# Ledger of designs, part 145: VH-VL binders against Cytochrome c oxidase assembly factor 8 (COA8)

Target 1, 167 residues: Cytochrome c oxidase assembly factor 8 (COA8), of Homo sapiens (Human) (q96il0)
Amino acid sequence: APERGAERRDTAPSGVSRFCPPRKSCHDWIGPPDKYSNLRPVHFYIPENESPLEQKLRKLRQETQEWNQQFWANQNLTFSKEKEEFIHSRLKTKGLGLRTESGQKATLNAEEMADFYKEFLSKNFQKHMYYNRDWYKRNFAITFFMGKVALERIWNKLKQKQKKRSN
Below, E stands for the ipSAE of ESMFold2; O stands for the ipSAE of OpenDDE; V2 stands for 0.75 times the mean of E and O plus 0.25 times the DockQ between their complexes.

## First folded at step 9 (VH-VL)

Design m50 (from m49 with heavy chain D99G R100L G101K F102Y Y103F L104G W105S S106W P107T T108P; framework fv_ebrasodebart)
Fold by ESMFold2-Fast, scan of step 9:
Structure m50 (fold): chain C 167 residues (1-167), chain A 122 residues (1-122), chain B 108 residues (1-108)
Amino acid sequence: as target 1 above (167 residues)
Amino acid sequence: QIQLVQSGAEVKKPGASVKVSCKASGYTFTSYGISWVRQAPGQGLEWMGWISGYSGHTNYAQKLQGRVTMTTDTSTSTAYMELRSLRSDDTAVYYCARGLKYFGSWTPFDYWGQGTLVTVSS
Amino acid sequence: QAVLTQPPSVSVSPGQTASITCSGDNIGSKSAYWYQQKPGQSPVLVMYYDSDRPSGIPERFSASNSGNTATLTISGTQAMDEADYYCQVWDSSSDHYVFGGGTKLTVL
């Protein structure tokens, strides 16, 4: 039996080596939070013997992650931009400067900021509804394919066990 | 209805810079990203980089790192690609292309500009 | 570096099936996209996410992506299908989009 398999590990918490010995499990790597979305990306490990069904599941999970990252990156940036615009607009209307005596950003009181938060949530209600719908659809599809992969793995194990018994 | 319109052809001397524009219409500019792809005469397609329409974040091909800059002007729904220190082998048709939905590194290019010929010669 | 290899040319008679291959190490683990480019025109997306077809692209176009080879298949090939075809993937390891060298399809 070969001591060293043809397995490769691309990115793993246990190191930067592109070699994965047969006795060592290769797995997904979780990265630092994205600057814009604040979500931690998952870098998926791809086994050499990945089935077409396992590939389809992995691609669906990767697609869902990219979709989710892009949505929240855009949402967070839009929020920050509109918040600053609202504050500057309100301060100009009052004839106030944008900076305090200490050079810090001038801010609105909680009552005034509540107006912005209410408007932002109302404005983005439809967008968040569609996000939730798509999130449920994607998770349903992922769960469905996870079930199919599980059944495939069980069936393959039974096949291997049967072959082993015959020898 | 969805359209990307690029600026006209340019002729430049080696060492000069060129800035190509790509004006988008028929969709929400900030919901998509723009990739730049070039094609030398009689050759294949080469990806140069992309820019996010919502954040302005960029990612450039390593071969062009340090020579290319991509920007956007959301008020005019226009993307720009500037290439500096031009060489004869930069002679190509330069295309802008849109990514699907919110642009990500894995999305296909569903709409393309008409192309801008940049000729670099002495 | 990820490298995608396409045959430089493929010839087929009208009504026959054309197959254009795109070979790359473990390309089946990536999502493949296909573009059609006619002389003097911009590329047009004809297939995406390995086997999905954009609205407006004829059902004659289909594709697959498995192992080391992605394939674009055009059944009942017509004169209007004569063009250059490019495959493309996103290579997460290099953070680059990678194009194949292109295949000129000739319908004789």
Scores: ipSAE 0.000, ipTM 0.478, lowest interface PAE 12.9, mean pLDDT 79
Fold by OpenDDE, second read of step 11:
Structure m50 (fold): chain C 167 residues (1-167), chain A 122 residues (1-122), chain B 108 residues (1-108)
Amino acid sequence: as target 1 above (167 residues)
Amino acid sequence: QIQLVQSGAEVKKPGASVKVSCKASGYTFTSYGISWVRQAPGQGLEWMGWISGYSGHTNYAQKLQGRVTMTTDTSTSTAYMELRSLRSDDTAVYYCARGLKYFGSWTPFDYWGQGTLVTVSS
Amino acid sequence: QAVLTQPPSVSVSPGQTASITCSGDNIGSKSAYWYQQKPGQSPVLVMYYDSDRPSGIPERFSASNSGNTATLTISGTQAMDEADYYCQVWDSSSDHYVFGGGTKLTVL
């Protein structure tokens, strides 16, 4: 029975840099760019009296951020890998080694690399379209919940003012 | 041969607007984007924004948001950059440059225009 | 927005190796590009995708990018290499291109 070689899924390490904001921060904290996604993570502030709507908004923002981080990390990795494969393939086709006689890394010209990018885009077009669609959906949902939270805060302020007038 | 040919030098007063053109030739215009870069006298390069030759989608540098507008005419393979509310610190050479801009931004600026000097003086 | 820092000037003797650095947070995770600009001329792409060289650029030009530093290296520097050099990256957080401040290379 031939041992099925476990394809090591090179899972991009989910090493979101756990930049821990200072414990006493009363505001959202923006971390340094992630090394894989190149996106800056946001640590969302959690108020002591977080409402269920505020919590839902925060969770949705966090999930959307994680989704973006994963997408861009994977996109960058895929691009880098395919770029390298393209360069190697083209050099081989040209009868060129991976290194010049001087020992330098052999390269392609900018125009050849532009062709690669166009091909890469074409190949990944559907993926990008789905990303854009989902990005809009997520951001629409976030905006909708931001509106709800804003209304809730207004209503709570009005109730507090009425209670102070009745005493 | 691939070429980007820009409009001539402009002299403007503060508060005025300037519109610089960049005519592309030698390649499929819609297959690339155009970026605009400016350089003040004796200063470094400053990216201003990009426009897709295909979709016309734009992204502008935050510093220039609301003052800059980039457009394309695919029929003439020409990109335009308009800068409004000009100030003395907008005095610079303005360059158009070709670069692929689709979903991401992965390509360098491989071809540049000759530059357009815009002088803002009272 | 990403910030790229370059030394304002580098001096080298003819035939020596010049190194121009471009420092930025996690720049090694980004594709770095390099441009040469001579006085009164438009910038010219000299290196792209960290270490790739356009056609027509001499082999003495090389580049690397790792960690927080991208480096342009010019071996056997010639008088014609005297120019301003700019690094560039794309910042995915803002979807902006970012240039370094530029480095003036003087060949003494």
Scores: ipSAE 0.017, ipTM 0.579, lowest interface PAE 6.9, mean pLDDT 85

Design m51 (framework fv_ebrasodebart)
Fold by ESMFold2-Fast, scan of step 9:
Structure m51 (fold): chain C 167 residues (1-167), chain A 121 residues (1-121), chain B 108 residues (1-108)
Amino acid sequence: as target 1 above (167 residues)
Amino acid sequence: QIQLVQSGAEVKKPGASVKVSCKASGYTFTSYGISWVRQAPGQGLEWMGWISGYSGHTNYAQKLQGRVTMTTDTSTSTAYMELRSLRSDDTAVYYCARSHFRYLTGPFDYWGQGTLVTVSS
Amino acid sequence: QAVLTQPPSVSVSPGQTASITCSGDNIGSKSAYWYQQKPGQSPVLVMYYDSDRPSGIPERFSASNSGNTATLTISGTQAMDEADYYCQVWDSSSDHYVFGGGTKLTVL
């Protein structure tokens, strides 16, 4: 779990999230880690003169972020739920209560929790393998379009430089 | 298996209220939102609003603002949509659909079977 | 506020390519989604994020979104593809989803 997992983003009265970039920003803004996915969301700056190719890259990055946020939110919530169920089941098997004598949540020792982690990783191996494959495919596509945007910008600069020399 | 199961058909008189339920299963309810979409007989799809499965925050279509209320019960993984002051033009099949939990830019990947609400005198 | 326009109907012969358009002002700056609805059934997601295909949807389905037009393309159209098709976008200015009017695809 991340150390800062207690913080989360506010939602506006209309049901829309309020996650505002700093005043006078003309760049992408990176927020605090999402409570469930533990990933920092990026709010993309949209320039007024965005080219179609730049739009495609931005949308691909936004779509990849949404996919990634959804995957890890699901994974982390499933992990937390199954972890609590495992702990409660093992405590009942031992005849122990859900809380310690001091009133704190009862926990299992590291050796007992190792069994849970091994089972969880084994159970989710195929899911994580597919995630990694999709992650590589998405990042390859993003890199490809980043290259196309870079070439477009270089070409435009060269055309402008050539035009200035003839004027 | 991911499923959204809706309550049965309703027949209401003008001025009444209807409350449709949508029970989710096969996924972590709090990781997604639920959107409500209606379809009048022989017409297209109309988005009514969205509710977070996590926070319960809502966003309603402007035309329905003041008449619609969406709620969730996370303990039963159920979403509800209540439409008040029913008119004959509210006659439609009402669908719930799974959507993104925080952002409204994701697809509606699973849909309920639909609930026919008939408003007649 | 976004308004999405679709042709009411499109007709193709089996094996031909069907193209269903969805027109809206600067729709290319938004992510488009496509749904298939057969009579008496719930809609089914067939394309998302402009050109991505859900698992289980045949490769003959493809889509694009640029400028003022999003297009759903079905190559080698089959009788089973006969349905109503709806486009959808998220309109950030109004904070709501907008559906197109729908297109009835007939395969004759």
Scores: ipSAE 0.021, ipTM 0.657, lowest interface PAE 6.9, mean pLDDT 84

Design m52 (from m49 with heavy chain D99V R100K G101Y F102D Y103F L104W W105S S106G P107H T108P F109L; framework fv_ebrasodebart; at its last look DockQ between E and O 0.62; V2 from the best seeds 0.00; counts 0 for: pae E 7.2 > 2)
Fold by ESMFold2-Fast, scan of step 9:
Structure m52 (fold): chain C 167 residues (1-167), chain A 122 residues (1-122), chain B 108 residues (1-108)
Amino acid sequence: as target 1 above (167 residues)
Amino acid sequence: QIQLVQSGAEVKKPGASVKVSCKASGYTFTSYGISWVRQAPGQGLEWMGWISGYSGHTNYAQKLQGRVTMTTDTSTSTAYMELRSLRSDDTAVYYCARVKYDFWSGHPLDYWGQGTLVTVSS
Amino acid sequence: QAVLTQPPSVSVSPGQTASITCSGDNIGSKSAYWYQQKPGQSPVLVMYYDSDRPSGIPERFSASNSGNTATLTISGTQAMDEADYYCQVWDSSSDHYVFGGGTKLTVL
């Protein structure tokens, strides 16, 4: 942009506000991927007239997100640690260095990594099954409460229509 | 029956380290986490951090970052909390508590150990 | 970090209703948990997920959480309910547990 003299005002860039939920937003906001879980967090909008059922539903969704974030953060760290240990072990067995001449990490090819993935999946099969069971239980209950909230909203709309008709 | 049994009382001098153990029984150790909470004499509960029984992943209270370490031994279903560079204000009862990730319960600390008194004095 | 404020003490006569508050910025958007601690004993979970009660906890215990205040209510208070009570929330932004300062309930 054209220089408007040497004067510069140190003002916070408007774009920085994007890292916070948008002001006057009436919708849920999706954030950037979490460093550890690599999942995008949802920042839930709280209506001014939130009912007890709506609050229960929102808290269930928030709690499920926190549980999900923690599970995948733990899983990703365990995977990364075991992957590095496996690569180091195989490179040492081959008599190869852990880093290239340029200082980059030495890697194994897809065929060599297939053994690791097979072992990791086998070792973690039951843990992932328990995760899936719990994830389904959580989503079943969320769906149940979503249905209850939907019925409440339908009733409220019917009440609103009746009041308008009364005029 | 779910039970958490902690190691016995310790007396340490300032600058020393203490390592408290918490042996779990009656549940699948690797399916839950262990949180550590301390309580200074006559004071309230202060959260220190937690560790996953599954992965060993830890998250520590910011004020204790750098001098606390939490570990687990899955073969003995035991969690450990080591606190280094002890000061007199670290005198407290240290509790371990199970972290439950139950959909119906949220994130409660549902079962607690009996507590371990750590006294730091010259 | 969220800060939870509790009154340091509450007194009630046997059979009366005790009310213990836990104040925090927008605490109603978080799930609240309550612990009972008797002298020389470990804390015991008495209420979870705002208003749910663990098995073994008497029905006279109830709780709510809305706006900036979570409340633990003990109806028909008994001498055995005399203890310190702590509220707790989970702060998802820091992955931290936050405890209130505690309230000493005296039943006289």
Scores: ipSAE 0.000, ipTM 0.489, lowest interface PAE 14.0, mean pLDDT 80
Fold by OpenDDE, second read of step 11:
Structure m52 (fold): chain C 167 residues (1-167), chain A 122 residues (1-122), chain B 108 residues (1-108)
Amino acid sequence: as target 1 above (167 residues)
Amino acid sequence: QIQLVQSGAEVKKPGASVKVSCKASGYTFTSYGISWVRQAPGQGLEWMGWISGYSGHTNYAQKLQGRVTMTTDTSTSTAYMELRSLRSDDTAVYYCARVKYDFWSGHPLDYWGQGTLVTVSS
Amino acid sequence: QAVLTQPPSVSVSPGQTASITCSGDNIGSKSAYWYQQKPGQSPVLVMYYDSDRPSGIPERFSASNSGNTATLTISGTQAMDEADYYCQVWDSSSDHYVFGGGTKLTVL
């Protein structure tokens, strides 16, 4: 039976910096900024006695983080690519080289770049609107679940105090 | 209609030079560049360099540095590519192509000449 | 200088989807272009700026560029699509054009 070579699906490196916190950590860890998104990843602590509600909150936070990482990684790449294309196109249109006489990378002035920013923002306006909408929805949900978890923890502490008074 | 018309086929001896012309029409010549790309028989495309139609600024492939010269005549909307010190491995079809460089399209080679066969034989 | 790697050949049946890959380091950060070349003809631009299509190019042609791979996709491949396909990137750092080795698409 010919071993079906597992096509390593080159899973696009889910560029979430595999920051591995110390194994004995009892709290959330914040990693260095990701090289693509520039967002600092959070490694969420998992309690030994994690409640179903705490687990739901953790999963929602993780999913939201991944969503943010992917969005900003792609957005930053697009921005960088389009910015470079704009600069070079403008320089070429002016008949200028991409390097100065000193060998430095040629650039445009702030006034010339204003056109790029205006156009980039215009082109990406809808995308940013959807992102902002979804960002608020996700964060609202997270905040709601944080409130529920807080109430659950208070309730559990009260029950434990009552049991200690009855013994 | 946008068109790039190249000069006819050339047969050269090793060590000689060849100059291929590319006459552009149907667009503002100075608003675009011209790239040169060659293709050896049965081989892929090899970028040689490009020239600005406005300033005559050039950038050449490193492999051809010192052997290739690209020029333009804006009055005739014609680009020229000269390749010196010809070798047998320079036998190829040489293409000129319009370089578009704008914010919306990037830097494609959007129109191509018909090609010029240059044969280098002893 | 960036090196672009293409499969030397791809075969597809009529009406099926053809996918031609172009692999290169960080190709996703560069602008990718695709050219079709039929035997004895000049190359024709079929896709530009990663995924944009020139006027006159059929909608069955699409392209994507992500990570280390650009992909040309031809849906509902027709006999007339048989050609050599070249990926190309523009390197902004050097202002060089780099072509892939080309892929011969055969429609069987």
Scores: ipSAE 0.615, ipTM 0.869, lowest interface PAE 0.9, mean pLDDT 91
Fold by ESMFold2, look of step 12:
Structure m52 (fold): chain C 167 residues (1-167), chain A 122 residues (1-122), chain B 108 residues (1-108)
Amino acid sequence: as target 1 above (167 residues)
Amino acid sequence: QIQLVQSGAEVKKPGASVKVSCKASGYTFTSYGISWVRQAPGQGLEWMGWISGYSGHTNYAQKLQGRVTMTTDTSTSTAYMELRSLRSDDTAVYYCARVKYDFWSGHPLDYWGQGTLVTVSS
Amino acid sequence: QAVLTQPPSVSVSPGQTASITCSGDNIGSKSAYWYQQKPGQSPVLVMYYDSDRPSGIPERFSASNSGNTATLTISGTQAMDEADYYCQVWDSSSDHYVFGGGTKLTVL
């Protein structure tokens, strides 16, 4: 598959970033932070002679990146949503509106906001615990396949070196 | 045990005013808000506004600004909604509902009054 | 001001799963609530905060909210579930409550 078509199609369908690497690049690229997740995506180079094992590793890395991007995009949305709910719940309990007399958003002081952060962590603790476990599982699998690819490349070099000597 | 009991049905002529009462019981009135929601015959729910049971602070739907006044009497745990300059399209069932303020549940309308039919006709 | 769109009606056979949608611009960034109203009665809260269920509401009621769509789902639909269903969000920028137009669920 030509780098131009393959690179763009592998990146564009995921939709997490508008950054598009140079068409003629032979390297992985790290793009700007994604608007929703704040994570920098990696745009993986697909070599023309990629082995099945190398393809498996690249797909696993792509899948893990998409998973991580989606998790943090969702978590950032949840944080913003629950922060507004907390602030507005506390303001309404005080009998206040969401706006000051000048039309600006009413706010809570630092002590009140500390309560939000504690409650947010408590409410979302299990989700973060499962994320950490899945993160380790995925990174172990990636490391395992990186090792297999490295060994494959060493064996191919040794096989090629033996061929040249036998001739 | 939590109840919101509204005043009875009313028939009004165009240009008149109506004031609906909503008496709360079974909870601390000043710890919650009261939201007013109306429903025209065969139509959906339309939010009208909200009033704090604690401070009397109000927030009205933009469509009704200038025509609606919401008040409370904390000594009787009663909320009031007055709608002025009535038109035929104000014919509806008017509900009061308690606003729960809770980070864990958000801002639901968790208990509703029985509704008050207001008919505006010639 | 936010606008919520619901289908005017949904029909389902007893025992089947009913799905009622509520479409709104970026509704997933808001908390969604669902109310059931039977003829001649006041609305009753059946789902809140996107997917939470009040005590006394059967487990066959569930809900979700993401992107531009909130969905109320009733599994194993019973004749007693026949009612009008309203979605509602709270719009934090205006401090307004916004209701969908309602969906009449018919069980036949």
Scores: ipSAE 0.035, ipTM 0.635, lowest interface PAE 7.2, mean pLDDT 83
ESMFold2 (binder alone), look of step 12: mean pLDDT 91; pTM 0.938
OpenDDE, look of step 12: ipSAE 0.025; ipTM 0.663

Design m53 (from m49 with heavy chain D99T R100P G101R F102Y Y103L L104F W105G P107H T108W Y111P; framework fv_ebrasodebart)
Fold by ESMFold2-Fast, scan of step 9:
Structure m53 (fold): chain C 167 residues (1-167), chain A 122 residues (1-122), chain B 108 residues (1-108)
Amino acid sequence: as target 1 above (167 residues)
Amino acid sequence: QIQLVQSGAEVKKPGASVKVSCKASGYTFTSYGISWVRQAPGQGLEWMGWISGYSGHTNYAQKLQGRVTMTTDTSTSTAYMELRSLRSDDTAVYYCARTPRYLFGSHWFDPWGQGTLVTVSS
Amino acid sequence: QAVLTQPPSVSVSPGQTASITCSGDNIGSKSAYWYQQKPGQSPVLVMYYDSDRPSGIPERFSASNSGNTATLTISGTQAMDEADYYCQVWDSSSDHYVFGGGTKLTVL
């Protein structure tokens, strides 16, 4: 099982880079987790001789990453906001304050919170269905173009061998 | 509260350039894109282009390719749209709107800025 | 590029049901979005993902999207619903966002 560390080199072979890839980076770079989505973004390396097909694959991967980052950032923020609104609403109904004597946020018991989770999941069912549908569509497209890029690279390698042999 | 606030009205001569700003607040700027949509007097909505708040990647409407540039300043959560070589038919209210841009999935515009009237006349 | 066709105007009496159509080839395979614009104001998202209502939009607003036609339906229409309505989709073939031409809803 791979070890997880806090070291700057732990997530990508991008050298000593703190949060940006080296100036002459030859690898994709993995950034720090986004504040709201908690997902690590990938900054894609762009080769000098990128083919149109390789560019299309990279753009699809970048667009998919942006979509995924946005979905989870929105979901996490919406969850936190609605959770706080739910707790405040229930506490007001009970005539309780929003803070305890110790200054900590007042909260609800597990049974009451279960009602919130059920409501949140049912309310977001269609949104999650669309996310899953689009996630599969995106991964299908990416896989398809990865296959095309692989075939292009094999063909180019074979062409290079033929040229070396005939020259 | 999620809000987009645009710069004020502009009056320009034909051939000039205009740069409209759109300041975002109340959400994580880098998690969304910003679209620009214009509306000529008495006409419908025309999409101009989109920019990622995360990568700065842009996609422009074909009709405006070469005349429009969209940029962002993440430190101020502000998007900009510059339109060059202005013509009288560029007279319109210009809106920014928060938009995801995806090959598949979500493609909505919400919220919208208040609009910026750009008048192009001699 | 996809083209979305809306009737230029629809008129209803208060309390009646208004139906605004948005026609486009195979629009039912895309997610449709609807916007309300009142004079001098910015557009407001009133329906998203074909048939879902954003928070704050009255229950009397509903929508559908199948085949070649998306429809926005406003039941119990009120004077405050008088506005221009726009449908919108994303067109994968052109990689562009496409708006319908707009429909002016008159309530009187």
Scores: ipSAE 0.000, ipTM 0.468, lowest interface PAE 14.3, mean pLDDT 80

